# VH-VL binders against q0aze0: the designs that were tried, part 323

Target 1, 268 residues: q0aze0
Amino acid sequence: MKIILVNNRFKENTEKKAQEIAGQLSALNVEVIIDNGLDEPYAGTVDFIMVLGGDGTMLRAARRYGQRAIPVLGVNMGTVGFLSNIEINELAEYLPLILREEYSLEARMMLEVAVFQQQSLLTRVFCLNELLLRSNSPRMLSFALEISGQKLEPYRGDGLIVSTTTGSTAYSLSAGGPIADPQLDAFIVTPVASHIINKRPLVVSPEREISLHLLEEREAIIGIDGQIKMDFGAENRVLIKRAPHPLLMVNLKAKPFFTSIDRSLQRQ
Below, E stands for the ipSAE of ESMFold2; O stands for the ipSAE of OpenDDE; V2 stands for 0.75 times the mean of E and O plus 0.25 times the DockQ between their complexes.

## First folded at step 14 (VH-VL)

Design BB22 (framework fv_ragifilimab)
Fold by ESMFold2-Fast, scan of step 14:
Parts: C-alpha cells; sequence; structure tokens
Structure BB22 (fold): chain C 268 residues (1-268), chain A 122 residues (1-122), chain B 113 residues (1-113)
C-alpha cells in the first residue's frame, strides 16, 4: 500500500506530526510519500491520500489530486472544519480500517476553471469550493454572465461567486447564498453586493457551462478556493464547467452535515 | 538536478532581433509557469512576461507587448523569448525564471536561469 | 501598475550589526480572502541571478539562514538581517506578485562598513 500524506508546512508542528505518522505507517509496511507543498504533486500510483490539517489543506489536496479518483481522508489537526472526517487523536483507532479498506466514499463535485487571454488558454485549474470574481478597488464592477450561451442582463456590484454544493457553506454563504446538501451536484451562482435590484442567487444544473467577462475597464481579481489569485481584466474570459471526476472523500465515522452547519450558524 | 540553462551572450545592432533560450531540466517542464525578466547594467529587475509552457498561453508587460514574443518547445523542455527592433536601452541581462507552485499563474520565483547578456550597440 | 520603492538605496553595516531594508508598495498587496501578502525578497550577488530569500512577506525559503526575516503587511514591508556576515554583501530586491505587471523595487545595495 502506498499513501500520500499531505500536510501544511506553514502550520505549527504539522511537519513533525507528519513525520511521526509516516514512521508509524512505514512500520506497518506502508510506503509513504510526504507532500508538504514544496514539490510538484507525486506523479506515481497511490492507493490513498491522508490530509493532515484543516479545510485549507484539504482544498489544496483536492486541487492537486482530486481528479485521480483516489480516496482522500481529512484528518483534523486543530481548527474545526467541514472537510475533515476524524481528529488526529483518533487516527490510531481508525488506522486498521484504513489499511483493510473498510470505509465508505462520498463523491463531491469539483469545478473546472479555464481562464483565457482572448483566444489563448492562460490557466486551467480544478477546485472544490468556488471561484470568486471581485473588484480590486472601491469601484464596482460591470460584468456579463452567460449560462449555456444564454446572456443574462449585466451585473453591477462587487462581484460574483460560482460555487459547488460543497462550497455553499464557504464564501457563497457569507454573500447570501443558500446552504446546499453536498450530496447534490449543482452550481450555485451568488452575487456579491449587487447594486441591481432582484439579482438573486441561482442554482444551476452542473451540466451547464458558465462564462464571465468584464464589460468595463476595471481592476478585478479571480480567487479560487481562497488559495489561487489571478488578475482579471477586460481581455480575460473565464469558463466554468463540472470537473471530469468528483473528489472521493473517505467516511470512517458519521459526520452529520446539517446538524454541523446548524450549530455553526447559531454560533454567529 | 533542477535547473534552468540559458543560451550564451549576444551582441546585436540597433533594429535587429535577439532570441534567448531557456532549457529546464530535473522537473516537469509543462507543470510550471515560465517568466522572463531583464536587468539593465546597474539597474533593477523588470518583468517582460509569463508563458504557460503546456498551453503556450502568454501575458506580456504592455511595455514589451509589441516587440516581445514568448514561445515554448515542449519536446526539448525549452522556452524562448524573442525581442525585436532592438534599441541601445535594451542592453541588459535577460533571465528566465520558474514559478514556485505547480500549475499556478502569478507566482514568486524559486528557480532562475544564469542570465544572458544582450548588448545592443552600433 | 503597482510601484515598489525600496529604502535606503544603499546601506553600510558593520559585521555582526543588524541590517534593515524597507519596501513600500503604491497599493496593498494583501489578498484579504487568504490573508497573504504577495511580496517576496531576493538576494543578488555580482554576476549571479537573484536568489529567493523570503516569500509571502515573512516565510523563509529552505536553506536560508535564520538571521534573515521578513515582516510587514499591506503596503509596508521590511527585510531584517539580525547579525550581518561577510557573505551577506549583495543587492536586495523586493517584488510584488499581486497583479500584472509584476514589479520590483529598485534594489538596496548592502555593504560592510
Amino acid sequence: as target 1 above (268 residues)
Amino acid sequence: QVQLVQSGAEVKKPGASVKVSCKGSGYTFTGYYMYWVRQAPGQGLEWIGVINPDSGGTTYNQKFKDRATMTVDKSISTAYMELSRLRSDDTAVYYCARGHEYETYLDYFDLWGQGTLVTVSS
Amino acid sequence: DIVMTQSPDSLAVSLGERATINCKSSQSVLYDYNSKNYLTWYQQKPGQPPKLLIYWASYRESGVPDRFSGSGSGTDFTLTISSLQAEDVAVYHCQQYYSTPLTFGQGTKLEIK
């Protein structure tokens, strides 16, 4: 068995803990590849991916490995999050189940984001939560949204979020988007501080293609899962589709989504 | 060993073109953005542009857009930067540099070529 | 365009003394959604390409001695060398990668007194 152990080298003690876990797995004849963010993604065949950290570390793992159809387990190292399944102090208890492949998988849709400079493909990335388009100045944006070739009336405001159902509890929620069951596959399109009356969040089939471009010369940026940032100008166009493969998340213990989100909202 | 190796020094007349090469080795060439930067003698660094070595997609500094052309040859893991209609103030060391994060546009540079001195004089 | 201004243009420091180099951006290079400053520092010795020292304003590159540190946020950034060694004589450059065109400061030349 070969496992990739993903950690965040910028979080306290995570690299020390990753080395400890790698040693334990090696003693059980498991080959371990450590991905701490310094090198390119491991190109070889692996059986399992274990992510040590919070939701941010899981988002990075999903971007790097999510399209490979490999089981991914989130192991929480401190902060409470929605993408981890077990706590680090529970790992020893669940390790025998992992090694025997005694777990269930939950498929989570991902976005494929392609950014063009006119006709030229500048970048293509995958993400688990969302793409955020926003103004990089106090001036509001004017931009066009097309859904499967249908041109909507222009948007005016601070920006727009195109989210997966997994991302419904991230930035889309803060912008007034709906809470979506992550078992559903859908795009959620949420305006950010729209100045146009009746611009509402949209729930759109994941088979549709979404495109965005600016209608005026404004400074704007595109953010992907809060981790990747790109300039977005009048010469740019972004195309968003369902990614070819969902992220396969490992369930070792029940983590009830709706009661968890309900508690989180009461805390606000 | 991960490295970027550039072509040798060039001496050109005003009005000519120069093409600098940059060969990557020891890493997945198509997985990292390639940036071009120049430095005039005794001056600071100036960004020329960036190329996605997988797609060939480019973003240029507007100052260079009409004269600079960035290309890649994936079969030999080599990037090129051609600058046309050279002027004496184009005399500089030209560097290629690699972005740090895999498949990430707009990044910091963790790997630099050794530099290519281009001298433009009559 | 984001303009990067370094100060001082040149600095002479005795061996073992603290060296401080400043970098100011004409607009913020902090991305509020990930709380990262898109600011980096390079060291450049004569006849050599720049070498990465600090990225994300405060993270030290692997292999860089712990006497080097970066600090600051938004528009005002500082590179500190806590105890200058002879090998630290170089030109230091700050760079923003928040938006295109990518821009560098003019450089600060560090010399031994």
Scores: ipSAE 0.802, ipTM 0.897, lowest interface PAE 1.0, mean pLDDT 91
Fold by OpenDDE, second read of step 15:
Structure BB22 (fold): chain C 268 residues (1-268), chain A 122 residues (1-122), chain B 113 residues (1-113)
Amino acid sequence: as target 1 above (268 residues)
Amino acid sequence: QVQLVQSGAEVKKPGASVKVSCKGSGYTFTGYYMYWVRQAPGQGLEWIGVINPDSGGTTYNQKFKDRATMTVDKSISTAYMELSRLRSDDTAVYYCARGHEYETYLDYFDLWGQGTLVTVSS
Amino acid sequence: DIVMTQSPDSLAVSLGERATINCKSSQSVLYDYNSKNYLTWYQQKPGQPPKLLIYWASYRESGVPDRFSGSGSGTDFTLTISSLQAEDVAVYHCQQYYSTPLTFGQGTKLEIK
């Protein structure tokens, strides 16, 4: 068995724990690769990904490895979030199950985000939570939203979020989006401070495509999972689709999503 | 060994064009944005543009948009920067540089070529 | 465009003494969402390309000695060498990568007094 341990190089506690776990796994004849984000993603084949940290580390891991259809386990290290399945102090208990591959998988839809400059593709990214378009100034944006070729009325406001159901409890929620069942595949399109006060979030089929572009010469930014930032101007467009592969999240421990929402939201 | 190797020094006359090459090795060439930066003698650094080696997508500094052309040949892991209508003030060392992150072009540069001196004189 | 201004243009510091270089951006390079400053420092020795020194304003690149440190947030940043060594003689450049065009400071030449 070969395992990638994903941690955050900027979190020393996760680095130390990664080394410790790596040693333990090695003693069990498990090959271990540590990915702390310093280097490019490991290109070799692996059987399992263990993410040590919080939601941010999971999001990065998803972007780096999600397209490879590898089981990904979130191991929380004292943070508040929605993407971890077990706690670090529980790892020893569940390690035998991991090694025997006795766990269930939950498929989470990801976004395929393509950003263009004119006709040229600047970047293509798979992400677990959301794409954010927002103004880079105190001025409102005017932008066009198209869904499967249907052009909606122009939007005016600070921006727009296109989120997965997984991302519904992230920035979309702060912007007034609905909380979605993570077992549901759908886009959530949430306006950010719309000029139209009653502008409502949209729940969109994952079979549809979403396109965004500015209608005016304004300075804007694209944000992906709150970790990737890009400039966005009048010459740019973004196309959003369902990623061809879901993230395969390992489910070792039952996590009551709906009964824990209130408590989790109060902590955030 | 991870490195960027650039073509040799060039001497050009005003109005001519120059094409500088940059070959990457030791890493996945298409996995990182390639940047071009120049430095006039005794001056600071100036960003020219960026290219996605995989897709060919480019973004230029507006200052160079009409004169600079960035391209790539993926088969040989080589990036090219061509600057046309050369002027004396284009005399500089031109660098290719790799972005640290593969997901965005808003990035810092963790790997640099050795530089290519381009001299423009009548 | 974000204008980067370094100060001073040049400075001479005695061996073993503290060197301080400042970099100011015309607008904030702090991204609110991730609380990161999109600011980097490079070291450039004569006849060589720039070398990555500090990224995200305060993180040292691998292999960079501990005597180098970056600090600041928003629009004001500082590169500090706690104890100047002979090999530290170079031109230092700050760069923002918050938005295009990517821009650099004019550079600061550091010499031994």
Scores: ipSAE 0.549, ipTM 0.847, lowest interface PAE 1.0, mean pLDDT 93

Design BB23 (framework fv_ragifilimab)
Fold by ESMFold2-Fast, scan of step 14:
Structure BB23 (fold): chain C 268 residues (1-268), chain A 122 residues (1-122), chain B 113 residues (1-113)
Amino acid sequence: as target 1 above (268 residues)
Amino acid sequence: QVQLVQSGAEVKKPGASVKVSCKGSGYTFTGYYMYWVRQAPGQGLEWIGVINPDSGGTTYNQKFKDRATMTVDKSISTAYMELSRLRSDDTAVYYCARGHEYETYLDYFDLWGQGTLVTVSS
Amino acid sequence: DIVMTQSPDSLAVSLGERATINCKSSQSVLYDYNNENYLTWYQQKPGQPPKLLIYWASYRESGVPDRFSGSGSGTDFTLTISSLQAEDVAVYHCQQYYSTPLTFGQGTKLEIK
């Protein structure tokens, strides 16, 4: 068995835990590859991915490995989060189940984001939560939204979020988007401080293709899962579609999504 | 070993063109953005542009857009930067540099070529 | 364009003493969604390409001694060398990667007194 341990390169305690866990797994004849983000993603065949950290580390792991159809387990390091399944102090208890492949998988859709400079493809990235388009200045954006070739009336405001259902509890929620059952596959399109009357969040089929471009020259940026940032101008266009593969998340114990969200909202 | 190796020094007359090469080895060439930067003698660093080695997509600094052309040859893991209509103030060391994060646009540079001195004189 | 300004242009510091180099951007390079500053510091010795020292304003590149530290946020950044060693003689450059065109400071030359 070969396992990738993904840790947060910027948090010292996760690096130490990754080394400890790697030693424990090696003692059980498991080959371990540590990915702290300093090298390119491991290209070889892998049986399992263990993510040590919070939601941010899981988002990075999903971007790097999510398209490979490999089981991914989130192990929380004591910080609140929605993408982990077990706590670090529970790992020893669950490790025999992991090694025997005694767990269920939950598929989480991902976005494929392609950004163009004029007619030239600048980048293609995958993400688990969302793409954000927003103004980088006090001036409102004016931009065009197309859904499967259908051109909507122009948007004016601070921006737009195109989110997965997993991302419904991330930035989309803060912008007034709905909370979605992560077992559903859908795009959630949430305006950010829209100045056009009656612009509402949209929930659309994940089979649709979404495109965005600016109608006026403005300082704008696009952000992906809060980790990748690109400047965005009138010569740019972004295309968003469903990624070819979902992230396969490991369930070792029941995760009470609705009660967890309810408690989170009551605390705020 | 992960490295970027650039072509050798060039001496050009004003009005000529120069093409600098940058060969990557020890990593997945198409997986990292390639940046071009120059440094005139005794001066600071100046960004020329970036290319996606997989798609060939480019973003140029507007100062160089009309004269610079960035290309890649994936079969030999080599990037090129051509600068045309050279002036004496184009005399500089030209560097290629690799972004750090896999498949990330707008990045910091963790790997640099050794530099190519281009001298433009009459 | 984001203009990067370093100060001082040159600095002479005695061995074992603290060296401080400043970098100011004409607009914020802080991305509020991830709370990261898109700023990096490079060390450049004569005849060599720049070498990465600090990225994301405060994170030290692997292999860089802990006497090097970066601080600051938004528009004002500092590179500190807590106890200068002979091998630290170099030109130091700050760079923003928040927006294209990517821009560098003019460089600060560090010398031993």
Scores: ipSAE 0.757, ipTM 0.875, lowest interface PAE 1.2, mean pLDDT 90

Design BB24 (framework fv_ragifilimab; at its last look DockQ between E and O 0.89; V2 from the best seeds 0.76)
Fold by ESMFold2, look of step 16:
Structure BB24 (fold): chain C 268 residues (1-268), chain A 122 residues (1-122), chain B 113 residues (1-113)
Amino acid sequence: as target 1 above (268 residues)
Amino acid sequence: QVQLVQSGAEVKKPGASVKVSCKGSGYTFTGYYMYWVRQAPGQGLEWIGVINPDSGGTTYNQKFKDRATMTVDKSISTAYMELSRLRSDDTAVYYCARGHEYETYLDYFDLWGQGTLVTVSS
Amino acid sequence: DIVMTQSPDSLAVSLGERATINCKSSQSVLYDYNNQNYLTWYQQKPGQPPKLLIYWASYRESGVPDRFSGSGSGTDFTLTISSLQAEDVAVYHCQQYYSTPLTFGQGTKLEIK
């Protein structure tokens, strides 16, 4: 069995713990690839991905590996978020189940984001939580939203969030979007500080294509999962659709979403 | 080993074009953005543009967008930069450089080619 | 365009002494959402391409001696060489990658005094 162990090199406690766990797994004849964020994603075949850290580390793992249909387990190293399943001190208890593949999987929709410069594809990136379009200055944006070729009335404001249901508890929530059941597949489109009073959040079928472009020249940014940054200007367009594969999250320990939602939001 | 190897020095007359090549080896060529940067003698570094070697998509420094053309032949892991309508102030060392990651072109460069001197003189 | 200004243009420092090079950007290169400074330092020896030293303002690239350190945030950044060695004679460049066009400081030439 070959496992990728994802950690965050900038948090030294996770790097040391990753080495300890890799040693334990190697003693059990498990091949371990450590991904601390420095190198390109491991391209070879693996059976399982273990993420040591919080929601941010899971977001990076999802972007790197989510399209490969590999089970991903979130292991909490401190503050409980929405994406971890077990605590680090429970890993020894659950390790036999992991090795025997005795766990269930929960599918989480991802976004596929394509940014164009004129007609040329500049970037293609996957996203677990959200795409944020926002102003890069104190001035508001004027921009167009198209859903499967249908042009909505122009938006004016600080920006727009296009979120998955998993991302509904992230920036979309702060901007007034709904909390969504992560088992649903949908886009949640949430305006940020809109000057147009009728621009309410939209819940949109995952079969739709969403397109954004600026209606006047402004300095804007596209952010992905609060971690990746790109320029966005009048010569750019972004196309958003459901990614070909969901993130396959491992369930070892029951984590009832609805009964824990208030505590999870307080911890974030 | 991981490296970028560029074509040799060029001498051109004003008004001509030059095409510099950059071959990447030892890594997944299409997995990183490729950048072009130049350095005039005794001067600082100047970014020309970036190309996505998988899609061929580009964005250029506006200073060069009408004269520079970046392309890729991914079958031989080679990037090209062509600069047209050369002037004497285009005399510089031209570098290719690899970005750290694929997810964004807003990036720093962890690998540089050896540089290609382009001299433009009458 | 984000203008990067280094100071001094040149610097002479005795072996074993501290060298300090400053870089200032015309606007912040700190991205609020990931709390990272989009600032990198390169070393360039005569006749060679630049070599990566420091990324994200303060993280040392693999193989770079621990006498090199980066600090600062927002618009003001510093490269420090704690105990200058003979092989550190080079031009040092800062680079922002917060937005295109990607821009560099003019360079600081470091010499042994």
Scores: ipSAE 0.779, ipTM 0.896, lowest interface PAE 1.2, mean pLDDT 91
Fold by OpenDDE, second read of step 15:
Structure BB24 (fold): chain C 268 residues (1-268), chain A 122 residues (1-122), chain B 113 residues (1-113)
Amino acid sequence: as target 1 above (268 residues)
Amino acid sequence: QVQLVQSGAEVKKPGASVKVSCKGSGYTFTGYYMYWVRQAPGQGLEWIGVINPDSGGTTYNQKFKDRATMTVDKSISTAYMELSRLRSDDTAVYYCARGHEYETYLDYFDLWGQGTLVTVSS
Amino acid sequence: DIVMTQSPDSLAVSLGERATINCKSSQSVLYDYNNQNYLTWYQQKPGQPPKLLIYWASYRESGVPDRFSGSGSGTDFTLTISSLQAEDVAVYHCQQYYSTPLTFGQGTKLEIK
């Protein structure tokens, strides 16, 4: 068995823990690769991915490895989040199950985000949470939204979020988007501070394609999962589709999503 | 060994064009953005543009948009930067540089070519 | 465009002494979503290309000695060499990658006094 340990290079505690776990796994004749984000994603074949940290680390891992159809386990290290399945202190208990591949998988839809400069592709990214279009100035954006070739009325506001159901509890929620069952595949299109006060979020079929472009020459940014930032202007367009592969999240422990949401909302 | 190797020094007359090459080795060439930066003698660094070696997508500094052309030949892991209508103030060392991240072109550079001196003189 | 201004343009520091170089951006290069400063420092020795020194304002590149440190946030940044060594003689450049066009400071020449 070969395992990738994904941690956060900027969090020393996760690095130390990764080294410790790597040693333990090696003692069990498991080959281990540590990915702290400093290098390019490991290109070799692996059987399992273990993410040490919070939601942010999981998002990065998803972008780096999600397209490879490898089981991904989130191991929480003292943070509050929705993407971890077990706690670090539980790892020893569940390690035998991992090694025997006795776990269930939950497929989570990802986004395929393509950013263009005129007709040229600048970048293509798979992401687990959301794509954000946002003004880079105090001025409102004017932008066009197309869904499967259907042109909606021009949007005016601070921006727009296109989120997966997984991402519904992330920035989309803060912007007034609906909470979605992570077992459901769908796009959530949430306006950010729309000029039209009653502009409602849209729940869109994963079979559809979403296109965005600015109608005015203004400075904007594209944000992906809150971690990737790109400039976005009048010469750019974004195409959003369902990623061809879902993220395969490992379920070792039952986690009641809706109960967790209620608890989280009460704390805010 | 991870490295960028650039073509040799060039001497050009005003109005001419120059094409500098940059060959990447030791890493996945198409996996990282390639940047072009120049440095006039005794001056600071100036960003020219960026290209996605996989897709061919480019973004230029507006200052060079009409004169600079970036291309790639993936088969030989080589990037090219052509600058036309050369002027004396284009005299500089031109560098290719690799971005650290593969997901965005808004990045810093962790690998540099050795530089190519381009001299423009009548 | 974000204008990067370094200070001083040049400085001479005695061996073993502290060297401080400042870099100011015309607008903030802090990204609120990840709380990262899109600021990097390069070291350039004569006849050589720039070498990555500090990224995300405060993180050292692999192989960079501990005497180098980056600090600051928003618009004001500082590169510090705690104890200057002979091999540290170089031009130092700050760069923002918060937005295009990517821009650099004018450079700071560091010499031994």
Scores: ipSAE 0.810, ipTM 0.919, lowest interface PAE 0.6, mean pLDDT 94
Fold by ESMFold2-Fast, scan of step 14:
Structure BB24 (fold): chain C 268 residues (1-268), chain A 122 residues (1-122), chain B 113 residues (1-113)
Amino acid sequence: as target 1 above (268 residues)
Amino acid sequence: QVQLVQSGAEVKKPGASVKVSCKGSGYTFTGYYMYWVRQAPGQGLEWIGVINPDSGGTTYNQKFKDRATMTVDKSISTAYMELSRLRSDDTAVYYCARGHEYETYLDYFDLWGQGTLVTVSS
Amino acid sequence: DIVMTQSPDSLAVSLGERATINCKSSQSVLYDYNNQNYLTWYQQKPGQPPKLLIYWASYRESGVPDRFSGSGSGTDFTLTISSLQAEDVAVYHCQQYYSTPLTFGQGTKLEIK
């Protein structure tokens, strides 16, 4: 068995903890690859991915490995999040189940985002939560939204979010989008401070293609999962569609989505 | 090991074109963005553009857009930057540089080529 | 364009003393969404390409001595060398990668007194 341990060197994660876990796994005849984000993703065959950290580390792991259909387990290192399944102090208890492949998988849809400069493909990335288009100046944006070739009336406002259902509790929630069951496959399209009355969040089929472009020269930014940032001008367009493969998340322990989000909202 | 190796020094007349090459080795060439930067003698660094080595997609600094052309040849892990209609003030060391994070547009540079001196004189 | 301004243009510091180099951007290079400053520092010795020193304003690149540190946020950034060594003689450049065109400061030449 070969396992990738993903950790985040940008957080105050201890190198000692990753090495301790690698040692434990090696003692059980498991081959371990450590991915701390410094090098390119491991290209070989892998049986399991263990993500050590918070939601941000899981988002990075999903971008790097999510399209390979490999089981991914989130292990929380101290900060509560939505994408971890077990705590670090529970790992020893659950490790035998991992090694015997005694767990269930939950499929989480991902977005495929392609950004073009005129006719030239600048970037193609996969993400678990969302793409955010926003103004980078005091001036509002005017932009076009097309859904599967259907041209909507122009948007005017600060921006737009295109989210997965997993991302419904991330930036889309902050912008007034709906809370969605992460087991549902759908795009959630949430306006950011729309100037047009009745521009409401849309919930659309994951089989649709969404495209965005600016109608006027403006300074704007595209953000992906809060981790990737790029300029977006009138010569750019973005195409968003369902990624070919979902992220396969490991369930070793019941984590009730609805009661977790309910508790978070009651604190506000 | 991981490195970028550039072509040798060039001497050109005003009005000519120059094409600088940059060969990557020790890493997945198509997985990292390639940037081009120049430095005139005794001056600071000036960004020319960036290319996605997998797609060939480019973004140019507006100052160079009408004269610079960036391309890649994936079969030999080599990027090229051609600058046309050379002027005497194009005399500079030209560098290629690799972005740090895998498949990330607009990044900081963790690996630089050794530089190519291009001298433009009559 | 985001204009990067370094100060001073040059400075001379005695061995073992602290060196401080400043970099100002004409607009913020802090991305509110991820709370990251899109700023780097490079070290360049004569006849050599620049070498990455500090990224994301304050993180040291692997292999860079702990006497080097970066600080600041938004528009004002500082590179500090706590105890200057002979090998630190170089030109130091700041760079923003927040927006295209990518831009650099004019450079600060550090010399030993």
Scores: ipSAE 0.797, ipTM 0.896, lowest interface PAE 1.1, mean pLDDT 90
ESMFold2 (binder alone), look of step 16: mean pLDDT 95; pTM 0.962
OpenDDE, look of step 16: ipSAE 0.662; ipTM 0.879

Design BB25 (framework fv_ragifilimab)
Fold by ESMFold2-Fast, scan of step 14:
Structure BB25 (fold): chain C 268 residues (1-268), chain A 122 residues (1-122), chain B 113 residues (1-113)
Amino acid sequence: as target 1 above (268 residues)
Amino acid sequence: QVQLVQSGAEVKKPGASVKVSCKGSGYTFTGYYMYWVRQAPGQGLEWIGVINPDSGGTTYNQKFKDRATMTVDKSISTAYMELSRLRSDDTAVYYCARGHEYETYLDYFDLWGQGTLVTVSS
Amino acid sequence: DIVMTQSPDSLAVSLGERATINCKSSQSVLYDYNNKNWLTWYQQKPGQPPKLLIYWASYRESGVPDRFSGSGSGTDFTLTISSLQAEDVAVYHCQQYYSTPLTFGQGTKLEIK
């Protein structure tokens, strides 16, 4: 068996724990590849991906490996999050089940984001939570939104979020979007609106294609999962669609999504 | 061994064109953005542009857009930067450099070629 | 364009003493969604290409001695060498990668007194 351990080298406790776990797995005759985020994604075949850290580390792992249809387990390292399934102090208990492949999988849709300059593809990236289009200046944006070839009335405001259902509790929520059951597949389109914009969030089929471009010269940015940033100007276009493969998240323990999110919101 | 190896020094006349090559080895060539940067003698670094080696997609510093062309040949893991209509003030060491992030072209450079001196004189 | 300005243009420091180089950006290079400063420091020794030292303003590249450190946020950044060694003689460059065009400071030449 070959496992990728994803961690964050710059969090001292996390890297130390990753080395400890790698030693434990190697002693069990498991081949371990460490991915601390500094090198290219491992190109070979693997059987399992174990993510050590918080939600941010899981989002990075999803972008690097989510399209390979490999089981991904989030192991929490102390901070409460939504994308981990077990705590680090429970790993020894669950490790035999992992090695025997005795777990269930939950599929989470991902976005495929393609950014063009004119007709040239500058970048293609996958993400688990959302794409954010926002102004990079005090000036309001004017932009065009198309959904599966349907041209909507121009948007005017601070920006727009295109989110998965997993991302419904991230930036989309902060912008007034709905809380979505992560068992559903859908795009959530949430305007980042000034009070002059009378637009509501849209919930649309995950089979839709969404495109965005600016209607006037402005400085804007595209943000992906709160981690990746790109320039977005009048010569740019972005195309968003459902990624070919969902992220396959490992379930070893039941996680009470609705009560968890409800309590999180009460604490603000 | 991860490295970028550039073509050798060139001497050109004003008005000519120069094409510098940069061969990557020891990593997945199409997995990282390739950047071109130049440095005139005794001066600072100046960014020319970036290319996605997988798609061939490019973006340029506006200063160079009319004269610079970046291309890649994936079969030999080699990137090229051609600069046309050369002037004496184009005399510089030209570097290729690899970005660190796979997912964006807004990046820092963790690997540099050795540099190619281009001298433009009559 | 984001303009990067370094100070001083040149600096002479005795062996074992602290060297401090400053870099200022004309606008913030802090991305508020991930709380990262999109700023990098390079070391360039005579006749060589630049070498990565510090990225994300304060993260030290693997293999770089711990006497090198980066600090600052937003528009004001500092590279510190806590105890200068002979091998540290070089030109140091800051770079922003917050937006295109990618831009560098003019460089700071570090020499031994």
Scores: ipSAE 0.754, ipTM 0.875, lowest interface PAE 1.2, mean pLDDT 90

